# Ledger of designs, part 3: VHH binders against q330m9

Target 1, 357 residues: q330m9
Amino acid sequence: AEQEPKELLEMSTDTERLLEENDLRPLWEVEKDFGNQFGGFEADIWKWEDIQASIDAIERDVPIADLPPGFQRRVAVPVNTGYRNAISNTIYVGVQTVSPGETAPAHRHGANALRFTIDGSEDMKTVVAGEEFPMRDNDLITTPQWEWHDHVNDGDETAAWLDVLDLPLVLDSLNARNTFENHELDRQPVTKSQGYWESQYGRARPFEDTKEDGIPGPFEGNCAATPPYRFSWKDTLQTLRQRAENDDPDPHDGYSLSYVNPATGQPPLFPTMSFRAQLLQEETDPHFHNAVDAYFVIEGEGATHVGDDVLEWSERDIFVIPPDEIHHHDPDGEAILLGMTDRPVFEAFNFYAEAEP

## First folded at step 1 (VHH)

Design a13 (framework vhh_7xy4_2)
Fold by ESMFold2-Fast, scan of step 1:
Structure a13 (fold): chain B 357 residues (1-357), chain A 121 residues (1-121)
Amino acid sequence: as target 1 above (357 residues)
Amino acid sequence: QLQLVESGGGLVQPGGSLRLSCAASGFTFSSYAMAWVRQPHGKGLEYIATISGSGGSTYYSDSVKGRFTISRDNAKNTLYLQMNSLKPEDTAMYYCAKGVRPFYSGSYDYKGQGTQVTVSS
């Protein structure tokens, strides 16, 4: 019996040549290659001290002003073994810094982006669609697809923040190239008062959706309905603590808040990614799912168990859990995580699957 | 004008501890990253610890990680280096350095006169 299956899988040299000459492959060769285009996606952790040392090295060696227009941004990017351009094949995470007097020039792109402030100040601004958003510690600011944005440090302290983008999905998986545009000016005109975008998406909002389908790029089409918006850490933390005082924790996420799209009042924040602030006070229950989870440690220390691996984390660390790995969190005291996931992509196409061991 | 004054060096036995201080004046101390750098006799400068203007970010070289702690008191315009578990290879002149910005990148525009640390049995 050992020879029968082997013989059934072999083709003559003439048949192989015929298929190759006509750019044809047999099903059994193509099928075994699906899902094997990238290496294994590994659980991994990037320690803040190593990220900081890397940013310091970039600043020593790279005169940021000498980089081409559109790339004058000092960013250290965690890259996974299975995908060497980002933390995963769908989500990009980077730590960006802007020194006093520096400007990250105005641009826009098809990728959705969010800025989570690590070290900010009132004089450090992310300017989005004509409005200056001061970058305050732990505030989350959206720079949605095709909205102009620039970063300006008019203060005396270096700012640092987390960039989170669906860049690998947009550029690699969907091959949506040429979805990038530089502004004519390094700093866009400020045309909105502070608080404008927040005011447009409260309960008393304009009749119907008065915003047309975003701002068209070079290949015009519909843009995301996600507005420029600032989620205050003061309000987020207060609400998170109220949940901890009044509600039961989720067995896997602890006490959590979803950052919702202000235009819809629903998660996900972007069609491609959703985000949660998660307060952990006790060990969570194990589960696994086909979506990727990435985390930034806002506060505290602890460990995340991924299969037989243990990721030991502390404040400002970044870590990732690959698809289909059993995992749970074990905080050392109280900890707060920013959870980031590509789950919305799976849900939109009815692919999402989750199970407990 | 700009001035940095180091103190706290001395002779210690291996395994001992020292605390270095740097008094800064002539600039807005909290607006600049600060560093401790050392130079063994006849060798180049080695950056061993840096701290951001706010104190929110620190970096340590592998040679001192876990043994040395950098800190700052912005109200007193003073930078500190707590040195524990000292080794003979820690023998060097130690300098306080001012970064060119709040985040230190390995460049500095001023250093003080230094304070000598000698670790010997």
Scores: ipSAE 0.000, ipTM 0.085, lowest interface PAE 25.5, mean pLDDT 82

Design a14 (framework vhh_7xy4_2)
Fold by ESMFold2-Fast, scan of step 1:
Structure a14 (fold): chain B 357 residues (1-357), chain A 123 residues (1-123)
Amino acid sequence: as target 1 above (357 residues)
Amino acid sequence: QLQLVESGGGLVQPGGSLRLSCAASGFTFSSYAMAWVRQPHGKGLEYIATISSSGGSTYYSDSVKGRFTISRDNAKNTLYLQMNSLKPEDTAMYYCATSYSSGLKPFYSFDYKGQGTQVTVSS
């Protein structure tokens, strides 16, 4: 049977009582508890057929319209062994669907988010900060922290997309409360022409429309902010193909393209997360790092070796590689992955480490 | 109480082999990365090898890479070090080690060591 770490040293009852009554613990008791607040999470894979079946069951059996405001969204969330609220203890991934005629009501939150479209159309919109963004297959759309956003399906087909957020880091690790606000309208007014936010690169924004309860608005002062932005799949795929024809692949990522913050031109799309499209044609070289890598399979099939585990993936599968596990990718022919990582957090604090075996 | 008990050391000739074992108790062994470290007489601690909690990933110091193999059996709460092609400079007290925050990096700091097992390589 499993046993928890034991007390390293027995103290006198008088000493124990003195420390306890003053909310003090000796160093050796505190240090043995570090790293034990969350269990180690594991390499894992969620197959698209299981995700789809789960979403279909929610649509059939769950009256989501009866949920409180803010919760009325049909989302299936991969959850890891050892951390049962997300795919990892830093990154949240969810698959959301919106049926014809449905609206996911307008809200905003402190967590950064993006939408990667799985099944979209010209009539499926994400409305961000007053601008309508059509959700086209494999487009990536940012809904940055504290920007109002809602999702409206005015088309004839059910839409599906990947939500990626830094929720576990913001809510569990940083204990950032009062980070959510519902809009008074289910659909926000459309006040910007399409392409407006894309043209506003390099913009610093004030805290506007903050509530008296202290909910912050967009970035204030001289700080560059991640704008609402659409990265088109047409342009992304063209760039990946051109790199495959003209350049050598990275030994670990293949031919890759970072989704950069258009305001800064830097690879971290958000301070907490970065994203890559990776075109794989050959088996990659093994490496390991202390940052988490999560993946969505955009195209193709293959396997990823993670320590002693082999994750066999195909189109639309989601999988995760935990910290400090040696890994490499082995595509079966050509494959394209969306890579998602918390690496920017490690880099900001000079914690990032990477090595080859 | 956390306890680590090393065994398997002894006298060997250059080019010989030894297999060290470490029996762990008093903590959830399968949740911690484990390491082997050594201390030659009159010198500081030297990192040898680390293994992840699952056993899937290993990392070695350059001085032993290709000669030593670290492994673990989580069902038996036991850590192993297979030492091949032993050299006189491998002579040291060998400790298995863990930290409540251990990782795979060669310069990782270790909080707990066992009593150790002596390895002597001499003709």
Scores: ipSAE 0.000, ipTM 0.250, lowest interface PAE 18.1, mean pLDDT 82

Design a15 (framework vhh_7xy4_2)
Fold by ESMFold2-Fast, scan of step 1:
Formats: structure tokens, C-alpha cells, sequence
Structure a15 (fold): chain B 357 residues (1-357), chain A 125 residues (1-125)
């Protein structure tokens, strides 16, 4: 039988050479490459037993002092099979540990970050912009864009927490260079009393006019920028419980609270990422959207259905739902999830789309 | 002006060895982590190896682990890559890169402060 003709556009050798010599590519070659660098990641789940085993291995084999400059942090990073450096092409999630007596040195960067405490104590501290924040289990602490931060374990147990950053968006998609700086000291000076940053973002807040020399005072400039802040789990859980008792659940998210930017009193927590605590008691309704949803299981167990896949999760598991996959949650009893999404980027550029099947 | 000058490339048969060198100038070499990356004809940059400022820590891509060794001589401002058991798929332009200064929470990436002009490695029988 005669074989079907191959319909590939081929150029003469002279044309190929002219294009190559002049750094030109034809549209049909360029177009097929758009969307292929960081797309195509799958629904996936990282089980806590595997994460814990990996972290324990890193702790045994890698003293923090032996890590190279720029990488003096012990972090196990979930990486999707279809993506090289993170859980998604916009959101980075890592599980960091610090052993007793260790310090993760002070630095700052253009990427937004938060720390969600897994195993902490009063003697495990994240120091942000001059204030010591004790890392208590399930507290969320912001280390926002360009704020100095370091981590010090003065306790007797290894601490663990979830790092969440917009690194893939900032470094890969936008290629934003010169976004990192080391502090001259491993541990920054503590210049603020505990509770200082939280106290500045209540119903009454400082106001200061620009000085005559044009130098902004405190709480000037980008006054809507996310500050250093600790969201207490005790308060968050109490509010979730009250919502579950008094309100109707959202069909897709259950009972939820958004972690708001304290400077504005509104979500999103960062311009690039929003976060919510979600309490689930019943199976949710299916939907899909072009934004990525990543999750950390705070409490409980259950499953999330993503297309034809079923992700069975339990406490401390991490999982991700890729764009445009129909999904819903099915908790086994009561469960609480930390939801993380790049939805704010889509909304800011008017790209966000959501639908029900 | 900051400069990185690679040398030591050439034509070699499969199973052969080459040692690449990178001469650095215009910055304090001993304060920066350094990397080797490669670019096959018509393809993107591919990470090969990274070495800390002191030489105390090294990291390799899975494709070269056990075959290539990265090292440095801070007194001579020189970075090296010893390549053993070369394969045809190792054929590429090899670049020395000044990766970064300092520390941070970062997965490895191919974004660099500076890379050199490169040296060609061709593995052919």
C-alpha cells in the first residue's frame, strides 16, 4: 500500500541558513514551542511518609554548614513529573527542616514567601524585619518581598515547615534577576518586641507623611505591600469552627477563610498567590479553572478526584491540581486543607476562567 | 570587565576523556559558586555541574554523574571539568558560568550572572 504523505513544511538549505544566521525562526516552528516549556504537569500527590523519609535522609547526610553558598537550607521540594523545579510553573512548595542549634542565615529576596509551621515550638523562631516570630504548629508567617528573614532553632527538637514562594513565576517566567541579597550577619538584630508587626495592622494604624526631604516614613511608599505577619492557628481554627456551625459551605471549597493582606484587609495575601484554610465535612461539587490549586493537608484524610485520577490524602500530604481538570473533594469525616493558588495573577491580568461541568 | 574564558574542548572518540578549563577575571572568583552548562546544536542550555565557592560541595546532573568531575583552583582563578567515558550525546558547546553570590532558598536554575564564550566538545567515532 502507498504510505500517507508526511505534511511537514520544509525549507531549502539556503532559507534555513539565512534564518539561522539572522536569529530568525518561522512562525510554525515558534508557535509549536509556546506553552511547552512548563506546561503539561499532571495531578500528583506527595505522601508524608515519603517526604519524612527523605527529610530524615537529608538531615543524616547533609550538615547545613556543608551546603553551598546560596543553598544553606535543608529543603525537600516536591517536583512534578512534567516540571523540573517545583510543584507547578508558578508556585514553589518546599518542606524545610532546621535541627537543634542550627541557623538558616539571614537573607532577603524579591520573591514573596510564607512559612506554614508543621513541627515547631516556642524556641523555634523565624526572625522577620527585626521581630522574632515563634513557629507554633500550623501558624502561618509571612516573609514578604524584600524583608530580611532568618530561621533559628534554639529548641531541642528538629523543626519542620512548609515554604511557599512564587519562585517559578519570578525567576523562570519573568526572568527577574538581581532579586537576592545576603545579610552581613547570619542572624539579624532583633529590634522589635514580639507582637509588634501584628499590632501595627489593627483597626488603628500608624500614619506618617513623607518627610520634607522626600524620604518615606514608616507605613509610607507601597503601604499596600504585605507586611511581616503571623496568623495564629488557634484564632484561625476557632473562626473556621464558628463558620462551620453558623454558615453554609461553599459548594467547591467547603468552609473557608482567606489569609488576607493585613495592610489592605483584603485578599490576596500576595499579588501573585492567595491562600485559604478550608474545612471540609462533606463531598464538594465538581468544577474546573485555569488557575493551579496546590494543597497541604493540615488535618484529616480523604480524597480529591481530578479527571480520572483519585488522589488519596492524609495529614501532611501535599498534592496539586493542574489547570483545566475537573475536580472535587471527598473528605473521610472532617478534614482541613491549606489551599494555595496562583489565581491572583490570572485575575490581575484578566485571564481567570472558572466553569462547572 | 568580568570575563570567563573556556578552553580544552576538541574532537574525541566515544569512551575518551577531555579536561575543560575556565579562566576567570574581573571579579573575586573565590566568593562565587561556579557552574558548567552545555548547549547541543539547536537545543537549549543544559545544566552539568555546580561547585561551591570553597570547593567543598559539588552537584551534578544525572546524565553526567559518575563520569564528570567539577573542581576549582581559587589561587589561579580557574574552574575545571574532567570528562570521562564520553558519549556522542555529550557533543555540545560547553560554557563556564558565574552562578551567583551568597545564599538563598532556591532550586537549581539555569539563570546566571554571566557565562563565557564557550568551548566546543565533539564526540564522534
Amino acid sequence: as target 1 above (357 residues)
Amino acid sequence: QLQLVESGGGLVQPGGSLRLSCAASGFTFSKYAMAWVRQPHGKGLEYIATISYSGGSTYYSDSVKGRFTISRDNAKNTLYLQMNSLKPEDTAMYYCAKDYSGSGIRPFYTSFDYKGQGTQVTVSS
Scores: ipSAE 0.000, ipTM 0.127, lowest interface PAE 20.2, mean pLDDT 82

Design a16 (framework vhh_7xy4_2)
Fold by ESMFold2-Fast, scan of step 1:
Structure a16 (fold): chain B 357 residues (1-357), chain A 127 residues (1-127)
Amino acid sequence: as target 1 above (357 residues)
Amino acid sequence: QLQLVESGGGLVQPGGSLRLSCAASGFTFSSYWMAWVRQPHGKGLEYIATISGSGGSTYYSDSVKGRFTISRDNAKNTLYLQMNSLKPEDTAMYYCARTVTYSGGSGVKPFWGMDVKGQGTQVTVSS
């Protein structure tokens, strides 16, 4: 940079030695290092043809039994420039596949997760907290923190889905390393009828919507826990269509629905992340905010303008908008996006900011 | 009933060889990475070698590279450690373990732990 505090002040060698010998650093050297940890964040896009080719290569070359316990899953993970482990430093997105007859063994972890089905079937199951959830195309299924989950393909077709986790926040920002456990069985016991968890969070629901109601394990927070839950695409799409027919679109998000935490009824699905289904029919207005937005293209094609860059997307593409970049969407006809954001973290500490140019 | 039972330890002279075996039961052996770890008297656990479920990938600590070979027979649910050119420093209780990985997030290689450990077999290297 043009000027750094350390360039304006030269200390004696004796002073430098004294500080170093006592594990002390002067403020001006510590201050300049804040914000430099990850090398930055950039708008980026991962095209489905490239993701699919990569997953196909992993399937050919990597026997599932050779992957470490708890990680016996074939996943292609978008990684951002400057941060090599995920799409951003708070949000992890991956595309997972399970071949016919395969099982991704039961495990649990402190990170919150959801599965957004790309190619599913009635015989492809995510098993969560004792219930088998058939993975139907575009259904969103939560596998929340500390709930046992496994994936079993009893069908005859390869399944694929989007994994979304707050993993970078948990492991890098909070440095919570002892937050993972393997089950003693590859497949957990099924103890709940299909539809059980969905039935518990309607208009009539359990009195306590906390960890005691549905999230067993070592969680110790004061927030109501997110239950295992399936959001049906059939119902979500019908509601989006009704909004498009009866209401005006949001200038920035189009016609949208929030996937709410069923226990609280509030938009943050997890304390760390919120999710939207967005139906776009017209070019949106530009805005910018300090939260990260990541997207999966459910249907259609178009472009998103981010600063001076243009991200051209089509069905099944994944893209990300970094903090504080002016952006807007321009669909080519009708498109539907799954929006994913770390906005709840900012809101919890009253840091969220949004503006128009 | 999940069990790991080690055997093959004993007293051996420096420069000698031993072959350790571990019989696994109660889980799908071929689906898990396995490890050999050791504990010298009065010291902490030291990881020696790990092997993938199929046996296609193996990893060794620097202290045993070129001297020890880890292998498995999935049809027999058995893990092996062939130890050659043994040194007094190799004296320890040797354990068969089912491995657990930890994510470092920042691109660090997985760190290895254990979710199941056997009863152990003593190896003593002395003249």
Scores: ipSAE 0.000, ipTM 0.283, lowest interface PAE 14.6, mean pLDDT 83

Design a17 (framework vhh_5c3l_4)
Fold by ESMFold2-Fast, scan of step 1:
Structure a17 (fold): chain B 357 residues (1-357), chain A 121 residues (1-121)
Amino acid sequence: as target 1 above (357 residues)
Amino acid sequence: QVQLQESGGGLVQPGGSLRLSCAASGFTFSSYAMSWVRQAPGKGLEVVSDISGSGGSTTYADSVKGRFTISRDNAKNTLYLQMNSLKPEDTAVYYCAKGLRPFYTGSFDYRGPGTQVTVSS
């Protein structure tokens, strides 16, 4: 805590009045307010037992069909003490559920989104841009900006998944209004066979700046928009295991795989967010960076040390590490984390920074 | 299916005014940016004006700025173009066009059949 000398900060009453009357503020007062509009957010953890109890309570009290038009999504949202609308001021994480026979109606929006399946089945579908994607446990499915998507549970069990969106950045920081549309139908027409979108983004692939009949790029120069895509957990886990058997771990991240944009093959899955599956077998080395890291625990248990805080985590817990806090992971045996970060935003503006203590 | 139908074109003298209308159906009108685009004889397509889904943002080509006004009535699913101080070089077929997003991105996925505007003595 630093005390600033009053003599350096005070202006005469006449000068203060003159500035106020002309909607002017002196630089030293404005600079104090930069970076504080949203408050500081803290390291925090949401335990699965508490998340599960909360979503079960919502399911008992609120049938999805009873929510007002436009709000028919049953979601429990982890919210940080420093930013009460999401886990951080850039990344939104929510746990969504859909009961048997329910539909989350078709909509689209400017925010990028993905779905990481917690409890799914072959009869639980996320429908994206005309294709049905079965939601299998731990699969990652993209619902990119402006693509129609709906969720339909034709199975006998309640489904649950993780929604990850850049909502705080898009809606609060950029104030991007008029970036949402409800479909006229609750369920969009299925116009693509299963596997269609995955088939289009192999080594031979379409190359188009924009598409009029599919995935239009929103801005001039957007030549590589993220497509609808499913990343199979079976394949991802197999590759993580092969890395663990054949290579050395990164000192900070363990063995990791990036969920790449299929159109580019590059690590940022979205311009605003990147995602990794991380396999940890040993205590990692401490580091810190100005990007946010958020995590979902896919498998195992352990702890993450963040400054003076210790976050003790187990399967299905969600936790967050704020900017510039020294941190390291200490798994109890083997653990697998889904890592989520706003690092691409920092890299795009050339001010990403990382250091060791 | 998306339908766009223009009306209000015709013959007008230089310095005169016309108001074009576009009736939209088959989509949620308020959720999309809309544009007026024109094609003069022997020339390519020119975007003359666009308006965001809410009507909060508008842009104009330099050739029509200060003379044309774009507006929309989302309750009636109708787009308008008020054309004042018309010049012979404004002679073109005018098309109503649906954008891909609630804000204009330079692209559109549907356009109407067009309405002819002729400015001559």
Scores: ipSAE 0.000, ipTM 0.112, lowest interface PAE 20.8, mean pLDDT 84

Design a18 (framework vhh_5c3l_4)
Fold by ESMFold2-Fast, scan of step 1:
Parts: sequence; structure tokens; C-alpha cells
Structure a18 (fold): chain B 357 residues (1-357), chain A 123 residues (1-123)
Amino acid sequence: as target 1 above (357 residues)
Amino acid sequence: QVQLQESGGGLVQPGGSLRLSCAASGFTFSKYAMSWVRQAPGKGLEVVSDISSSGGSTTYADSVKGRFTISRDNAKNTLYLQMNSLKPEDTAVYYCATDSGVRPYWSGSYDYRGPGTQVTVSS
């Protein structure tokens, strides 16, 4: 019966009752249960043709304006076999579209987010913290935690972009539930000129004094919080080309640039996630690490070897490498990837580790 | 995350046989060495057997040598332990385990272990 297995262990029935009465468990029972609550997740790839077909089907069948406040966004979300809410158990990736004349209403949330533009225009705007950011192809725009944001398509073509959020970590792992708010208006007031946020985080920038300690609110943090910011693809590509002309590639990442937090100048764009643009010209060396790597293919084609699996990718595909899997990239000619990782979380707790086979 | 799930334990008479299985997921099974580890009542953990990533090399504790056989099926992500000529002293919870090897140096510990399966040898 329910006590029979315990009679075969080291502890007497009296000892078991004593521990149970006091909500205590011995280490050997607790230790075997650690790390087994969540399922694993697998290497996987989502092909752009399938994503596009799915988005087109949503546009045809779902009147987005009829969805409740906060859900009025057309998004196709890659979901992993081992974690069915996102591409991994820490990183959420979605492909969002907004049709001509549509508005995705203003909201804010505790999760950090960025937008990587796939198909944009000057008339497609992400509005963040009072500034309109035109969505230009391959630009990266941050919508940081608790900043109001909305999306407006005043153009004549459907826009598409990649949403990347730390949503699974915030909502599932940390159980942070009171982390969402709808704006009273569908579109927030525009109070900043275009280019304002970028201009404030150059080498000369506003600096605020250290604030006194207090009880933080849901919207308060440190003065080094990630700002609303646009990383121009034109500038990023030019810098990648300069690295390729003047430097040797990293054996695992090729020629790469980190999208840094403009407030700190440090590689983690968010406390929970970091991002790289990677230019690959040759096969990389194998390695493995305990952090997740997810990728969006900006340009080119190739394959990534993950253990015994081969992920064959081309432009606009999304793929993921789970933790502790040996991997390397093999581009067919030149390719450029957007790399996304939860590495900053591991580094913050001094857990990050990597090795070569 | 890495998941290991043992099965095949139970009650058996002295001299009997059992075959344990361990289903692995969440990592590239074929790249890692695997172990069977047991804990008998009133005793610490004992490494029973190890197998290399390819299956070409195996080791056994002196207490089980000649009676137990470790094997693996990399196509099925499954580890096995064939236990023959079982003795009362083989009574224990049996765990499959792996060291991820993610650290720059081999860790010397088992980073991943399953919940275990009970083996009881008694008349």
C-alpha cells in the first residue's frame, strides 16, 4: 500500500512520521526530484513557408479586432515538442503581422521584448514610450519591460516582424502573474520626435544620480534599465563587414556583434536575454553549453548540426538548439543569423558553462 | 531540460533476474557516458556500472561483475541493465545517471539522475 515502499528504505516508520508531521523530507528523496518537474525540449526548425501559410490562414479566418483587449495581435508562435507554450522554456519567439489600416492596441507588461523587422516600411510604426519607430527591414527595436507600446500600419502592405520575449521565464519559471496592463487608448500619445531615444544614449548622454533605497514598485528598477532603442541594420551590417575584412572569426560564432544595452554598454540587452548578429562564411567548430541558443536566419542558407540531427535552414527560418547539445554551423556560402540566448540568466547566477567535445 | 525515467524494478526471489530500462530525453544521448547507480537501505550511493557513449567500453563494480550487464540503444535513447543471479544484498533503489560534461573540466559528479526504480530481492 502507500507505506510499503518506505519499509524498504533506511528510515523506520516512526522516523517517516516524524519528518512528515513536520513537513520535512530527507535529502535523498528531495535530490532525486530536483530537475524533473519540466519536460525537456528538442532541437527543431520552423520553415518560413509554413509560418507564412499559418499567418495567411489566421488573417483569413480570425477577425483580430474581435479578440479581447490585450490579445488583438496576429502572431504565429513556434512551440517546442518538450514545451508547448514557446520555442523553449525561457525564450518566446513569435512572428507578428499587421495588415494595412490595422492597429495593435497599446499595452505594457513585465516581460522584456524586442521586435526584429522582417517586412517593414516607413509607414509601419512601433510606438514606444512616446516615440514612433518606423519599422525598416532588419532593424531591431526594443520594447522594454513596462514601456507602453502599440503597432500601427498606415501603409498599403502587410508588415511582419519577429517578437522575442522572456515570457516563459517570467510567467512559468518565476510565476510572475500581475505583469500586464492595457492602455486606456488604442494608440498612445506621441510625445517624442523620431530619433529621440537613440540620441540620448550616445557617448555623451544624460546621467542621473543614484537614488535612495526604497520599496520598488512594479515599474521601478535600476537607472541602467534597457531603454526604448532602434538598432539600424545599415549600421550593424557595415560593422559586420568591417569585422570580416579586418579580423579573424570566432570559431563558434563567426563574425559577430552583440546588441548591447545602451544604458550600460554591456552585452546583455536584457537581464534575461542577449542577442547577436552573426556573419558566417565557413563551417564553425563544435561546442556545447547549458544556455539555449535560438536563431532567426536573416540572410543565406546552410545547416546546423545538433547532436545527431541536422537542421537545414534558409532565409527567415527559425530554429532552436537545446542546452547541453553539441552543435556547429555549416553555411552554404555566406549567411547571417540573429542569435538569441538566455545566457545572461546563467551568468548572473555564475552557472554558465561551456565546453568543446 | 534533461529527463531520465527508470522502469523494470520489482520483487524477485534470490537467484532471479530483472531487466531495468532508462528512457532518456532532452539531450543528445549518444554523446554521453551513462551509469547505473544504486542506494541500498542504510548505505550510501554505489556506482554499479558505466558505459561509454558508443557502448564500446563498460565497467562493473566488483559486487556485480559477472552477474550484471549494462547496454544501450542509441537509436532509442535507452539504457539497460540486465541483472542475473540476484542476491538479497542487491536490494536497492536503482538510478540511471549522466554527467552532462558542460563544465570546462569533467565534473566528477552526476548532474542528471532519474527518480529511480526499486529492486527488492527476498524469499
Scores: ipSAE 0.000, ipTM 0.094, lowest interface PAE 24.5, mean pLDDT 82

Design a19 (framework vhh_5c3l_4)
Fold by ESMFold2-Fast, scan of step 1:
Structure a19 (fold): chain B 357 residues (1-357), chain A 125 residues (1-125)
Amino acid sequence: as target 1 above (357 residues)
Amino acid sequence: QVQLQESGGGLVQPGGSLRLSCAASGFTFSSYAMSWVRQAPGKGLEVVSDISWSGGSTTYADSVKGRFTISRDNAKNTLYLQMNSLKPEDTAVYYCAKSYTSSGIKPFYKYFDYRGPGTQVTVSS
């Protein structure tokens, strides 16, 4: 026998019809539906071999250049069983490829985005706000809200990277519909030297005389506070290894490094999403929280235990842990994960909660 | 419910060999590291050998290194310990143990989510 988590009170047919005809529902019917609007989130894993096979099939069968403006990108999108437009109802993750000589045309949108390079080169570039960023393996490049961006492969090898956006939150939860614009050119003009954006947010950075006046208000909320920026994997890995050698691990995250907003020096990277590199050498302790955690496996292999389920992962796999599920990580040797979370949204509203079982 | 059942123990002469088996049920065997643990008369528990979930890594106590071989068959949900060149000091009850982890050897207090009832190995002439 199935357990139904709802009780149906017996009402007369006339009462049900009267309520329905007047767009009214009794409290007990709406209460049981709160929290289930998106079909429920499940722990899930997408294996790299299946993602790669899917993208290879798209490349073979779909002439993406013939797609409408804004859609001319080869992306395989992990979709959750309970929500068929993204990995969760707040975070979108996609694996994008660009073949030699291809251009993903310039556009901008209200959603915040980053690119985490899987297979890159010096000749594979993300162009953001006038600067060419070479896409080097495991570098993280921000393409923040309302900044123009395009992708150009001037090399001889196919490039692959992870797109991460707050798109479901912006479009489905907040219903912010007028949030996209195509550039008049497929490839935007390059107006900045390489390294420009990184130089503006280093230790010695320019002072803004109007910084207090320049803080985005509600009427300026369509512009990102997060700048275009490249986080070098060489520097990130060096910092993680120094932490592993000198510090104790966090019981839940292992040795961890947050990708901070360069303009503020603080997490979160975006108002809606935080990102961390996590170096795991030992099993983590179990906990649960109301924020979603999604992961990309940068290096290594292991398992993540989610309730009674076990997600067995290896390099380049993507997986997700839904809200309120007890979980812990168990690496098989050393592993490095890119952690992605909507925790900043919960913190902004004082809703964030976590507990140990 | 997790169940582990050891077999293959017995009386053997010094220099002899035994192969222990452990049948596992009630959990996803292929997702967890497994250990062989022993308890000699009047002594505490000693971890003898550990094997990762995949079988890709193994470790051995110094007392058994070069003589014992741990292996697993994930298709059969079975853990094995091949014991060669047995010594009187190997006399103990041998337990199959499920780790809390999928990876290699951990500190003793973190090794066991569960252990079986054990099988007696006696090395004596």
Scores: ipSAE 0.000, ipTM 0.117, lowest interface PAE 22.5, mean pLDDT 83

Design a20 (framework vhh_5c3l_4)
Fold by ESMFold2-Fast, scan of step 1:
Structure a20 (fold): chain B 357 residues (1-357), chain A 127 residues (1-127)
Amino acid sequence: as target 1 above (357 residues)
Amino acid sequence: QVQLQESGGGLVQPGGSLRLSCAASGFTFSSYAMSWVRQAPGKGLEVVSDINSGGGSTTYADSVKGRFTISRDNAKNTLYLQMNSLKPEDTAVYYCARSTYKYSSGSGLTPFYFDYRGPGTQVTVSS
């Protein structure tokens, strides 16, 4: 019945060359190309044994201290077949290690970042905005946009953690440039006592005058920006357990706890990304949405069904669910996942859509 | 696919001159800012000079200002570095690099971020 567009809209080779020479494209070519810029985005899983083997190979072959400033970090980055720079076109996930005596030099960038500790200790420290944060197993530490950060291992064991950044969104989608700076020193000066940043965002906090005609305080501008902060796993796990004992599970997320922006007390943690700790005890209900979900397996094992694919996961695995694929989780016993999503971007612009099959 | 190939290095006496060239292929050269980066024996990488995609804006490290000139020929997909009044301290392997960040006029040589560089060409300044 319907003829293909090229049968109805005939252009000569000369016309095609004229448009190309003048950097012009006809409407039907542009419209057909929207949505095809990232071809082949697929559900995928990175097994911890493969990640660990890859990082061990990097450590053996590459002296990171000899790399250019800004690149002196040992990181294995999961990359999707449809977007070869990160796990998705909006979220970057990397597994970083720092061996005893190593320093990942101080830098800052426009991208928001967090560190989720896999193997840490009291002597492994992330220094953020003048404060040393010891990296304890499963603690989440924010290194928000434009805050100086460096990583120092003063201990006797190799540390490992998950880096999560909005790099693809900031650098590729928004094409934001001039978004990186190296510090003059490999280690920034420590100017804050341990616990300082956490203490500033309790129920009692310094007053900030954000009124147009107010007197400037120590916190200038919009106090809604995400601060440097540590979410203790001991506290997070206790809260998850209390939810499991007192509340009904969400049909899709199980028992969940959102990491909130301490400045606002609300999700999302960053304007671009939300994070949840999810405790699963039963098979979840299927749904689909236009936001991407990425996961790190904190504890346990199970499977996630994504369209026609089954992703079998165990502790420390990383996996991703692409947009618009029907999915549900099936834990083998009890499991805890760190969920990461670009949903806040969709919600901010009223694009978010979710449905059940 | 992307290739950068330096040439023009060698041995020169202090006070001498050299002109380095970098042949680029596998990408749209005229759309990218480019840099010259060097590494002296036992030292880290230093960004020597940056040039924007159109060639109208350049930046230099304080160590080479007034002595080195970066330029480009977009029709030939070639980047150049004219090095005058060479000093023993200029001894290094020189790399041609494609910048992933847009050049910012007057911002200095940071951020130091590039996705491709050539294999390098040795410059030795010695009597």
Scores: ipSAE 0.000, ipTM 0.111, lowest interface PAE 21.1, mean pLDDT 83

